# VHH binders against Type-1 glutamine synthetase 1 (glnA1), part 1

Every score and structure here is a prediction.

Target 1, 342 residues: Type-1 glutamine synthetase 1 (glnA1), of Dictyostelium discoideum (Social amoeba) (q86b00r158to499)
Amino acid sequence: PRNSLQRAIDRLKNKFGISLKGSFEEEFYLIKKGDNNNSSVASLLNSIEKLDHGTFANYHSLDCYGDILEKITNALEEQGLPIEQLLSESGSGQFEITIDYTDIMEACDRHIIVRQTINSIASYNGYIATFIPKPFDGLVGSGCHAHLSLWDTNDSNLTPDANGECGLSLVNQFFIGGLLKHSKSLTALFNTTPNSYKRLKPFYWSGCNVSWGLDNKESFIRIPSSPFSATDGCSNFEIKTIDHTSNPYLAMAGIIHAGFDGIENSIAPPPPTSLFDQSVLNNQLIPSNFEDAIQSLKENHYLCENIGNDISNAFIHVKLAENKILKELSDDDQILKLLELF
Below, numbering starts at 1 at the first letter of every chain, in headers, positions and changes, except where a header shows other numbers; antibody chains aren't numbered by Kabat.
F is the ipSAE of ESMFold2-Fast. E and O are both the ipSAE of ESMFold2, at different seeds. Each is the mean of both directions, binder to target and target to binder. V2 is 0.75 times the mean of E and O plus 0.25 times the DockQ between their complexes.
[cut] marks letters that were taken out.
Atom coordinates printed by the task and the answers are left out, and those that the model quotes come from them; centres of patches stay.

## First folded at step 1 (VHH)

Design a01 (framework vhh_7n9e_1)
Fold by ESMFold2-Fast, scan of step 1:
Structure a01 (fold): chain B 342 residues (1-342), chain A 126 residues (1-126)
Amino acid sequence: as target 1 above (342 residues)
Amino acid sequence: DVQLVESGGGLVQAGGSLRLSCAASGFTFSNYAMYWGRQAPGKGREWVSGISSGGGSTAYASSVKGRFTISRDNAKNTLYLQMNNLKPEDTALYYCAKDRGYSSGWYPLEYYFDYWGQGTQVTVSS
């Protein structure tokens, strides 16, 4: 799948002289294992439930996880991974690590290494790190948001234009037009399990509306505002729907080919949408389940051909088979299976 | 050849109901997302509703949400639009449209869809 991304990168660079840079925001839960008597399924489920119900949940996160977070951060730094930010998230025991932005291939490599490191250090120190998109009803979901920007061959950021819509250059607007055109097919690459779709709901800040806009957390494409936006334009755009079940190389290949279509065919995006414009938010949604998402991908000959027909067909076949197996399990057994995988 | 044949329109009183049908032929119906659009006299085309190829995802224009229901029967190659609590503003020629096979978005019909039928007229009296 790494070779698919390289072909997509080369296609964009050779035709338009454009390269993509990015970073991932890694959301995950840390769950402290009990002693050897608390390794049962019931004990694990009880530990997860307690994270959400603590009277001093905020205080407990700081106290209980300080040591493990330090070990994770030190291990990432030892591997040469530049940590931009580490945050406690909305869920008790939920954290976000942001790695500094870089060339898109390197960003994908870093994403894999970060998850491996977090899992290994957590496990060694008596914790479970989980990247499951929606581990249980009542807990906040976990994604891996992608922040992306367009650059030229002289290493200049092509993303901003202070005079453009939402502070974006015309070329970036066309790239977004392509992303929105292909949004339902891209969802199949971004969200590959039944559990992924428990997280993707309107009004839960998941980005499931086929729209874009400034600081709009309900939009498929969010444009982050900053103090520099009015002067220099916006430096990047964000896709929030991506979760840890995606193959990052395949997801990014899809993004690049979709954006390429937008630029090549001058596809203007629809008008940007405000978070507070409820009428527009109800009109257009990405698929609500994997079967519909994968069917959109199957119908998208442009994406499948450019990713590679063999790779696309293999992805579709494997993921449909995996989803069938997962759906035959009870909700609890599905979570246990996903804990083995993520 | 691709054919889409709409039916079920007619004259109805405000507050009434109609069910539109679209019979599809000439392509593998179950492989394509399908849409309903409409055009009122003296106005441009308006997107009304869309349904995924498998039927699991639906979307509606804000003007019809809660009143209209899109559905499909892949075994019969038929698309439906159940219209309840009709208003005079719903008066229009209604078209079903097939996705072009490489668009997954819910964009305006002119971007990604072919109209093959003549449409079916819906008239809602005051």
Scores: ipSAE 0.000, ipTM 0.140, lowest interface PAE 17.9, mean pLDDT 79

Design a02 (framework vhh_7n9e_1)
Fold by ESMFold2-Fast, scan of step 1:
Structure a02 (fold): chain B 342 residues (1-342), chain A 126 residues (1-126)
Amino acid sequence: as target 1 above (342 residues)
Amino acid sequence: DVQLVESGGGLVQAGGSLRLSCAASGFTFSRYAMYWGRQAPGKGREWVSGISGSGGNTAYASSVKGRFTISRDNAKNTLYLQMNNLKPEDTALYYCAADLRYYGSGSYSKPEYDYWGQGTQVTVSS
């Protein structure tokens, strides 16, 4: 898949002089192993919940996990990964690590290294780090949001235009038009297990509406605003649905080919939607299960051919087989199996 | 109890230089992006520059690109703005800002800011 991404990068650069940059927001849970080595999902959830006390939930969480987080961040920095931010969610043992943005190939390489480092350091220090999209029914899911921007050959950001829709340039709007056109097929590349679809629900800020908009956390494409967006435009766009079951190289190759289609064919996106208006209810949703997502990908000859027919066919075959096996397991056994993989 | 305290402003002649500093306290400085903004007399607030927590990524408003340089010293919890080739149009109150709630990717994300300093005045003569 890494070679597939390189071909996508080269295609976009050679035709339009455009390169993609980005970063992943790495969401994960840290679970301290108890004295009794229990691996029950319910027992682990109870342990996390017991740690959430007091009015300062974020500070409490960071205080309890400070030592392990320091070891993780030191290990990442020793590997040359510049940490932009470490964020605690709600005191429930969920964290987010963001590495500085960079060229998209390097961003994918960093994603692999970050996940490997977190898993290794956590395990060595008596913790389980989990990247499962929805490990606990009572708690929020874990994704790896991608923040992306378009750049020219002079290293100038082509994403913003203060006079454009949602502060975006016309070329970025066309790129988004391509992403929305191919959104159902891209979902198969982004969310590859039955568990992924427990996280992807309307009204849970997962981004499963086939729409885009300024600060709209329910949209497939979210445009982050800032106090300065009106004067300078918006500098990036975000895809929230991607989770850690994706192959990042294959996911990004799909994104680039979809965006290429948008630019090549001047595909205008629909009008942007607001989180707070009725348009949210009228938008299409991405597939609610893996089988429907894979069927959309199978029917998308454009994406499959440009990714590579051998790669696409292998992906479809392998992932259908994996999902069949996972669906035959009880919910608890499926989580235990996924803990081995993610 | 987050504090951001700017210093280094003053009066300077067109074509001159100034270096602004912002002393930060009350949070883990090295883990959060920092920003410089400005407000000219009779105008709204304008973003000037941003820098990632590590210092590896920077971004600039088009009006200052090539003339201003943002940097940070994480050991000293201090943010800097080196301003060169100053123009009368750069006259403004300059303030540093932080967003400790949620930060998107890199300094180019320009997230919403929840903390602002009081500012330091920069005046560029004729």
Scores: ipSAE 0.000, ipTM 0.232, lowest interface PAE 14.0, mean pLDDT 81

Design a03 (framework vhh_7n9e_1)
Fold by ESMFold2-Fast, scan of step 1:
Structure a03 (fold): chain B 342 residues (1-342), chain A 126 residues (1-126)
Amino acid sequence: as target 1 above (342 residues)
Amino acid sequence: DVQLVESGGGLVQAGGSLRLSCAASGFTFSSYWMYWGRQAPGKGREWVSGISTGGGSTAYASSVKGRFTISRDNAKNTLYLQMNNLKPEDTALYYCARGPKYSYGTTFDSRGYDYWGQGTQVTVSS
């Protein structure tokens, strides 16, 4: 799939002189193992059950994670990774680490290394790190948000325009128009397990609405406002629905080809949506399950052909087979299986 | 007990250089991302630069990239901003800022700041 992303990057650069830069915001849970016990199925389920009863009001317990978080951060910096870390208030033992901006291929490579490093350091220090999209029914899910921007061959950011809609340039608006057009098919690449769809629900800030807007956490495309100056325009856009079950190279290849379609065909996005507009209630939703998402992808000849028909067909067949197997397991067995994989 | 004290500002001619310092106290300096922001007369506050806990990651606003360098000395609890090839439009009050513990900013998304210094004035003449 890495070669698929390279082809997408080359296509965007050769046709329009545009490159994509990005960063991933990694969300995960840390679960402490028992000090005197080997990890066992019963011990893991007990730990998961305890987290299910947690609330955001238990902030004092977050202080006990300071040591492990510093070890993770130090290990990432020792590997030369430009890491940014954000504490999430979304669940007991849930954290976020953000990778700084770089060329999109390197961003994907860093994403893989960051996840591996977090898993290794956590394990060595008596924790289980999990990137499962919805490991606990009573707690918020874990995503892998992507922050993206468009750049020219002179290393100038093409994303902002203070006079544009939501502070975005016209070319970025067309890129977003392409993303929204292909959003249902992209969901199949972003969210590849039944568990992914337990996280993707309206009114949970997961980005399920096929819309875009300034600081709108319900929109598929969120435009973050500038933290210091409203006159600079917006420097990036965010996709929140991606989770750790995605292959980052395929996800980004899909994003680039969708955005390319937007630019090539001058696809204007619909008017931006605010959380306070009546239009929020009338927005289309992304698919609510993997079967519907994969059917949208199967019908999207444009994306499948540009990603590569062999790669797209293999992805569809493998992921349908995996989902069938997962859906035959009990909820607890699904979580245990996903812990082996993510 | 948290304090951030900026110094090193002053009057400088266009094309000149200044080095700003921020002395931090009352917290574990090495555990926090640190930032520089500025506010020019009649304008809103503008983010300038950010640096990770160990200095391995840095970010700059496009207006200063290539001219300014952020650095830190964790042994001295001090943040620095080296400003080269200064322009009249760089005239502003420059502020040192600390992010929340376990919260770090990106190049474009600062994630909120919980402590600010009083600022140091930089004036660049034509």
Scores: ipSAE 0.000, ipTM 0.198, lowest interface PAE 14.8, mean pLDDT 79

Design a04 (framework vhh_7n9e_1)
Fold by ESMFold2-Fast, scan of step 1:
Structure a04 (fold): chain B 342 residues (1-342), chain A 124 residues (1-124)
Amino acid sequence: as target 1 above (342 residues)
Amino acid sequence: DVQLVESGGGLVQAGGSLRLSCAASGFTFDDYAMYWGRQAPGKGREWVSGISWNSGSIAYASSVKGRFTISRDNAKNTLYLQMNNLKPEDTALYYCAKGSRYYDSSGYYHLDYWGQGTQVTVSS
């Protein structure tokens, strides 16, 4: 699948002189190991240490998350992975690590290494790290949001234009138009298990609307606002729906081919939507389950042919078989099975 | 010996602007995330904003997002908070804090030093 991404990168560069850079926001839970705490979802929940992020008072036990997070971040940096941010979710054992942006192939390679490193360091230090999209029904889901930007051959960022809609250049708007056109098919590459779709719900900041907009967390494409008054436009755009069940190389190949279609055919996106514009929420959603997503992909000859028919057919066959097996399990047994994989 | 010295506070009318500065010394400024917090009269401390060591990651409390801008000048060892469209409820003692190279969503984990603060009073 890495070769599929390389072909997508080459296609975009050879035709338009454009390259993609990006980074993933790696969301995961840390669960303190105990005696047989992997045997049930309830025991996993009981093992999560609760954090209070609203005060500077010490709410942590002596065996706090700070120590394990420091070991994880030190191990990542020792491997040459520059950390941009480490965030925690209020009241939960959930964390997010973002590595500095880089060329998209390297970003995907880094994504794999980050996950391996987090799992290894957590395991060695008495924790389970899990990347399951929705491991606990009452807690937030875990994704790997992608921040992406378009660059030219002179290493200039083509993403911003202060005079453009949402601070974006026309070429980036066309790229987004392609992403929105192909959004239902891309969902199959981004979210590959039944559990993925428990995370993807409207009104939960998951990016389920087939829309885009400035700081709109419900949109499939979110445009982050500039934190600085002197900025001349937006430096990147974000896809929030991607989760750790995706193959990052296939996901990014799909993104590049979809964006390519947008640029080549000058596909203008619809007008951007604000978070307060509820009119699109009832009619323009990504698929709510994997079967609908994969059906959209099967019908998308453009994406399947450009990714590679053999690769696309293998992906569809394998993931349909996997989802059938998972759906025969109870919700809790699905989580335990996914814990072996993610 | 770590020192953080805040300045730039004062009295301002609602809708006005102020720029706060925090001069840092006694540590390698560009190795650490920096934070702004505030404490209103009769209330506990509230996180306002955080910025990573390289300015690559920035976060804001929902109450100030869109109105306040955090920035840093690593060459000058100085942290800034540009406050626009100030409201009476922004009245507080504002202080900067030194953290690690990282920040959390609330800005309070692993903070190891706090400044003395600078008073901001917003009149109606």
Scores: ipSAE 0.000, ipTM 0.114, lowest interface PAE 21.5, mean pLDDT 79

Design a05 (framework vhh_7n9e_1)
Fold by ESMFold2-Fast, scan of step 1:
Structure a05 (fold): chain B 342 residues (1-342), chain A 123 residues (1-123)
Amino acid sequence: as target 1 above (342 residues)
Amino acid sequence: DVQLVESGGGLVQAGGSLRLSCAASGSIFSIYAMYWGRQAPGKGREWVSGITSGGGSTAYASSVKGRFTISRDNAKNTLYLQMNNLKPEDTALYYCAVRTGSTYYKPSEYDYWGQGTQVTVSS
């Protein structure tokens, strides 16, 4: 799928002189390997709660993870990965690492390296790092939000326009129009297991509405506000729904081809929705399960052909087979199986 | 050009409340996690609270948990700290801060700090 992403990058550059830059926010749980040697989900949750006493992360809890977090960050920096932030999330034992922006192919390569490094360092130090989208019922899920921007051949950011809707340039608005048009199909590439859909719920800030807007955490596309929005416009846009079960190269290829369609056909997005706008409650939702998502992808001849028919057909067949197997398992057994993979 | 300007400090009786604000300028506010720290007379800097770039997750020092609430308004480029049930021990200069690497629980490694706003809690 890396070659599929390269083809998408080349297509956008050759036709419009546009390239993408971006980064992922890597969310994950750290679980100290249990002295109880139990293989249940309950034992994993118990291990986390022993360290945090079932409360939100605080200075004391962060200090308890200080040694392992320092080893992870040192290993990432030794590999030349510039860390933009490391912080605790609202889940007990949950953390987020973000690497600085770079060209989109390198961003995807970094995403793989970051996960491998976190898993390796955690394992060597008696921890399990898990990237499962919803590993614990009742705790927050883990995603890998993508922050993206459009750039020209002179390395100038094409994303902002202070006079544009939400501070965005017309070309970026068209790119978003393409993303929203293809949002249901993209969901199949972003969220590839039954567990993914336990994280994607309306009213939980997960980005399930087929909409976009300034600082709207319920929207599929969130536009972060800028201190200079009156003069500069917004410097990037965010897709929150992506999780670690996605292949980042395939997901990003889909994003680029969808955005290309928007630019090529001048697809205006619908009017943006605000956090306080009750019309958001009437918006379409992305698919609530993998079967509906994959059906949308199967019907999307444009995305499948541009990704490559062989790659798209293989993805569809493999992921349908995998989901059938996973759905035969109890929720706990599904988590245990996914823990071996993520 | 990054600037952080704190406000909202003052003198308050024990048990009272204050709301601190941090106005940010420059391109960092919506992208990075933000933090509150404090420095009490004769002591080093202490981490107080942190909030993720999107506001979805928060963390607190054990000494303030349950009494303080951190929040942010990315549309206004402003970070807040609601301080309730203040104690004389909370007397300190309060700073907002941002960092772009390593870990936020080591306050000495923060990249940018504001000048601070003084909070004095009388017994």
Scores: ipSAE 0.000, ipTM 0.137, lowest interface PAE 18.2, mean pLDDT 78

Design a06 (framework vhh_7n9e_1)
Fold by ESMFold2-Fast, scan of step 1:
Structure a06 (fold): chain B 342 residues (1-342), chain A 125 residues (1-125)
Amino acid sequence: as target 1 above (342 residues)
Amino acid sequence: DVQLVESGGGLVQAGGSLRLSCAASGFTFSSYGMYWGRQAPGKGREWVSGISSSGSYTAYASSVKGRFTISRDNAKNTLYLQMNNLKPEDTALYYCTTGRPYSKYGLSPEAFDIWGQGTQVTVSS
């Protein structure tokens, strides 16, 4: 699939002189290993809760997360991966690591290395790191949001235009128009297990509305505002729905081909949507299950042909078979099975 | 509806103290990191402080570190900023926001998603 992404990159560059840069926000849970703690979902959840000692943890040196997170960040930086942010919710055991922007192929390569490093360092230090999209019903899900920007051959950022809608250039608006047109098919590439769709719920800030807008966490495309540089326009746009069950090369190839369609056919996106508008309650949604997403992809001859018919057919066949097997398991057994894979 | 309502600002002499409050409603406050920002007249917005969802992690801009203390009360859905040893340079509209989970490595402006209306702080020389 890396070659599929390279072909997509080359297509965009050769036709329009445009390259994509980006980064992923890697969301994951850290779970302290203990006796039998991976034998049930309840045991895993209890292990997370046992590590939350609030203020007492500071005084008793029980901040196990501080130690493990330092080891993870040190290991990533030693591999030449510059850490932009590490975000934590100390009570929930969930963390997010973001690596600096780079060319999109390198960003996908870094995504693989980051996940491998987090898993290895966590395991060595008595933790389970999990990238499952929705491992616990009562807790927030884990995605890998993609931040993307468009660049020309002179290494100038084509994304912003202070006078454009949401601070975006016209070419970026067309790219987004393509993404929204193909959003249901892209969902099949982004979210490849039944568990993925437990995370993709309206009003869970997961980005499942087929819309775009400034700081709108419910939209498929979120445009981050910059209150500290409002005059410059927006430097990037965000796709929030991608989770760790995706193949990043295939997901990005799909994104590039969809955006290409937008630019080539001058596809204007609909007007941007505010999170607080009444329209949010009745917005078009991405598919709510994998079968609907795959059916959208099967019917999308444009994406399948440009990704490559052999690759697309193999993906559809394998993922349908995998989902059939997973659905035969209880929800808890699916989590335990996915824990072996992610 | 999601709302963030700041209060506690006012006019104070240099060296004085104020405590700002931000009342949150319309979302699960205890699940999100919270932040204070400020904007001085004729200047851009500046990040001031951040706190994790549980309150275990806090961070401060270098200009306020040691003088300001951020805290939260999840039972009351309220964020606080205790400001001590105020300087004329602290004069600004102060606003609260929520964004992605807090980071001990700091927070970029891109993480801010929902902003309150603000409360004015004026520090006389």
Scores: ipSAE 0.000, ipTM 0.155, lowest interface PAE 16.4, mean pLDDT 79

Design a07 (framework vhh_7n9e_1)
Fold by ESMFold2-Fast, scan of step 1:
Structure a07 (fold): chain B 342 residues (1-342), chain A 129 residues (1-129)
Amino acid sequence: as target 1 above (342 residues)
Amino acid sequence: DVQLVESGGGLVQAGGSLRLSCAASGFTFSDYYMYWGRQAPGKGREWVSGISSSGSTIAYASSVKGRFTISRDNAKNTLYLQMNNLKPEDTALYYCARELKPYYDFWSGYSTPYYMDVWGQGTQVTVSS
């Protein structure tokens, strides 16, 4: 799938002189080992230590997990990975690590290295790190949000335009138009297990509405505003639905080919929506299960052909078989199985 | 355990007013953004209003802006929604919800809140024509 991404990168660069840069926000739970002989979802949940909510959201207030988080960040820095942020997230024992942005192929490589490093350091120090999209029913899910920007051959950011809709250039709006056109098919590449779809619900800020907008966390494409340059336009756009069950190279190849279609065919996105326009947003949702998502992908000959028919067919076959096996398990047993994989 | 308990609903005539309350327990209320949402019979859920942990940032759905006022009392662990000039279209089960303290978003350069899967039981509001 890495070679599929390289072909997508080359296609965009050769036709339009455009390259992507990006970064992933890595969300994960840390669970202290100490459960009994037989693990259950309830046993694993009971082992989670909850942070004092009065002391999170800044680096110094994460003292409950200070030692393990410091070991993780030191290991990442020793590998040459520049950490932009390390923060406590919405769920008890949930954290987020963001690596500084870079060329899109390197961003995908870094995504894999970050996950491997977190798993290794956690395991060595008596923790389980889990990247399961929705590991616990009472707690927030874990994604790997992608922040993306468009750049020209002279390394100038093509993303912003202060006079554009939501502070975005026309070319970036066309890219988004392509992403929204292909959003249901992209969902199959982004969210590849039954568990993924427990996270992707309206009113859970997962980005499952087929829409876009300024600071709208319910939208498939979120445009972050900046307090320092609000009048200058927005520097990037965000896709929130991607989770750790995706292959980052295949997911990103899909993104690039979808955006290419938008630029090639000048596909204007619909008007942006606010978080509070729920009647419009609720009428346009991404698929609510993997089978519907994969059906959309199977019907999307443009994406399948450009990704590569062999790769697309293999993906569809393997993931349908995997989902069939997972669905035969109880919800609790699915979590235990997914802990072996993620 | 975390609990959110709504109250203050009831039957009211069009043009009337109601004040909803949401009593929070089992967590540090002052750390959380709070939201009011609603669900009308046969309709999807709709976000109505939101308020930051300190109360300084407030937002409303277009359908209620100018008619509804969200507020909070962190000392009492209570969220409020003052509803004025009620319309039949406001008939719904009203829920409060929490989200954790924000984290910093690299690209925007400021904090962005996240939502948690915690809803109250709801309180029914019925507006007669």
Scores: ipSAE 0.000, ipTM 0.361, lowest interface PAE 11.3, mean pLDDT 80

Design a08 (framework vhh_7n9e_1)
Fold by ESMFold2-Fast, scan of step 1:
Structure a08 (fold): chain B 342 residues (1-342), chain A 126 residues (1-126)
Amino acid sequence: as target 1 above (342 residues)
Amino acid sequence: DVQLVESGGGLVQAGGSLRLSCAASGLTFSSYAMYWGRQAPGKGREWVSGISGSGGRTAYASSVKGRFTISRDNAKNTLYLQMNNLKPEDTALYYCAAGKDYGSSWYERPAEYDYWGQGTQVTVSS
């Protein structure tokens, strides 16, 4: 898969002189290992609820997460990974770490190292870190949002144009047009388990509408605004649906080939969707389950051929077999099985 | 700090041989494709050879193919250039360069480099 991404990178660079840079937002839960170590879903949720109760009773109780988060961030920084942001969700045990932007291949490599480091440091210190997309029905899901930008051979950001729609250059708009055209097929690469689709629901702000727009959290492509967007344009765009079950190299290869199609064929995206539209009711949605997503990918000869037919076929066969096995398990047993993997 | 330090240059007669070395520090060496370039007095820079991060793939400029051999020792963070059958036209400042290895044909490209050495002078007498 890494070689597949390299071929996509080379294709974009050789044809258009464009390179992709990016970063991932790593969302995860930290669960303190409790007295009952049978790892039932109920016991894991109870551990989070007990910490949540303590936090509401005493705001200084957040210090219990402070120690483990400090160890995680120190370990990442010792490996030369520049941390841009660390966020917490009050009372939920959920966190987000974002590493600074870099070339897309290195961003994928960093993504793997970040997850391994978080899991290792958490485990050593009596916590379970989990990247499961929707581990608990009553709690927010965990994504792996990708922030992406287009650059030229002189290391200039091609993404912004203050006079462009949503502050984006025409070339970036075409790239997005390609992404939206291929969105259903890309979903198969981004969201590879039945659990992924419990997170990808309307009104979960997961980006399941086949649309794009400025600060629109329901759109497949979100354009983050800044105080300077009107004068300087927007510096990047975000894909929110990606979760930790994806292979980052295949996901990014798919993104590059889809965007390439947009640029090569001058595919204009539809008009952007505003924050206040009822876009969930009016827009087309990405697939609601893996089987529909994989069927879209199978029918997408362009993506399969450019990724590589052997790689695409292997991915389809392996993931269909995996999903069949997972679906035979109860919801709770599926979560316990996914804890072994993510 | 990233440093690339070349050595092994000198004066040699036509038909002779030299082995250049480049010691790298301050980077994850195996993640970088490595290159040898040269610049003769009054001429532009010329790409000479490249090697992938793993050492599995190599490429050469047509002017040196068959005479020069590039290699690397990732355990020692060292790049080498074995130069055989040297010609007066090979007289130049030889410098080591590093660029992040993105796979594919990166080792074949003269490309823009992330890091450069100061160079070592090679003079071939007629």
Scores: ipSAE 0.000, ipTM 0.093, lowest interface PAE 22.5, mean pLDDT 81

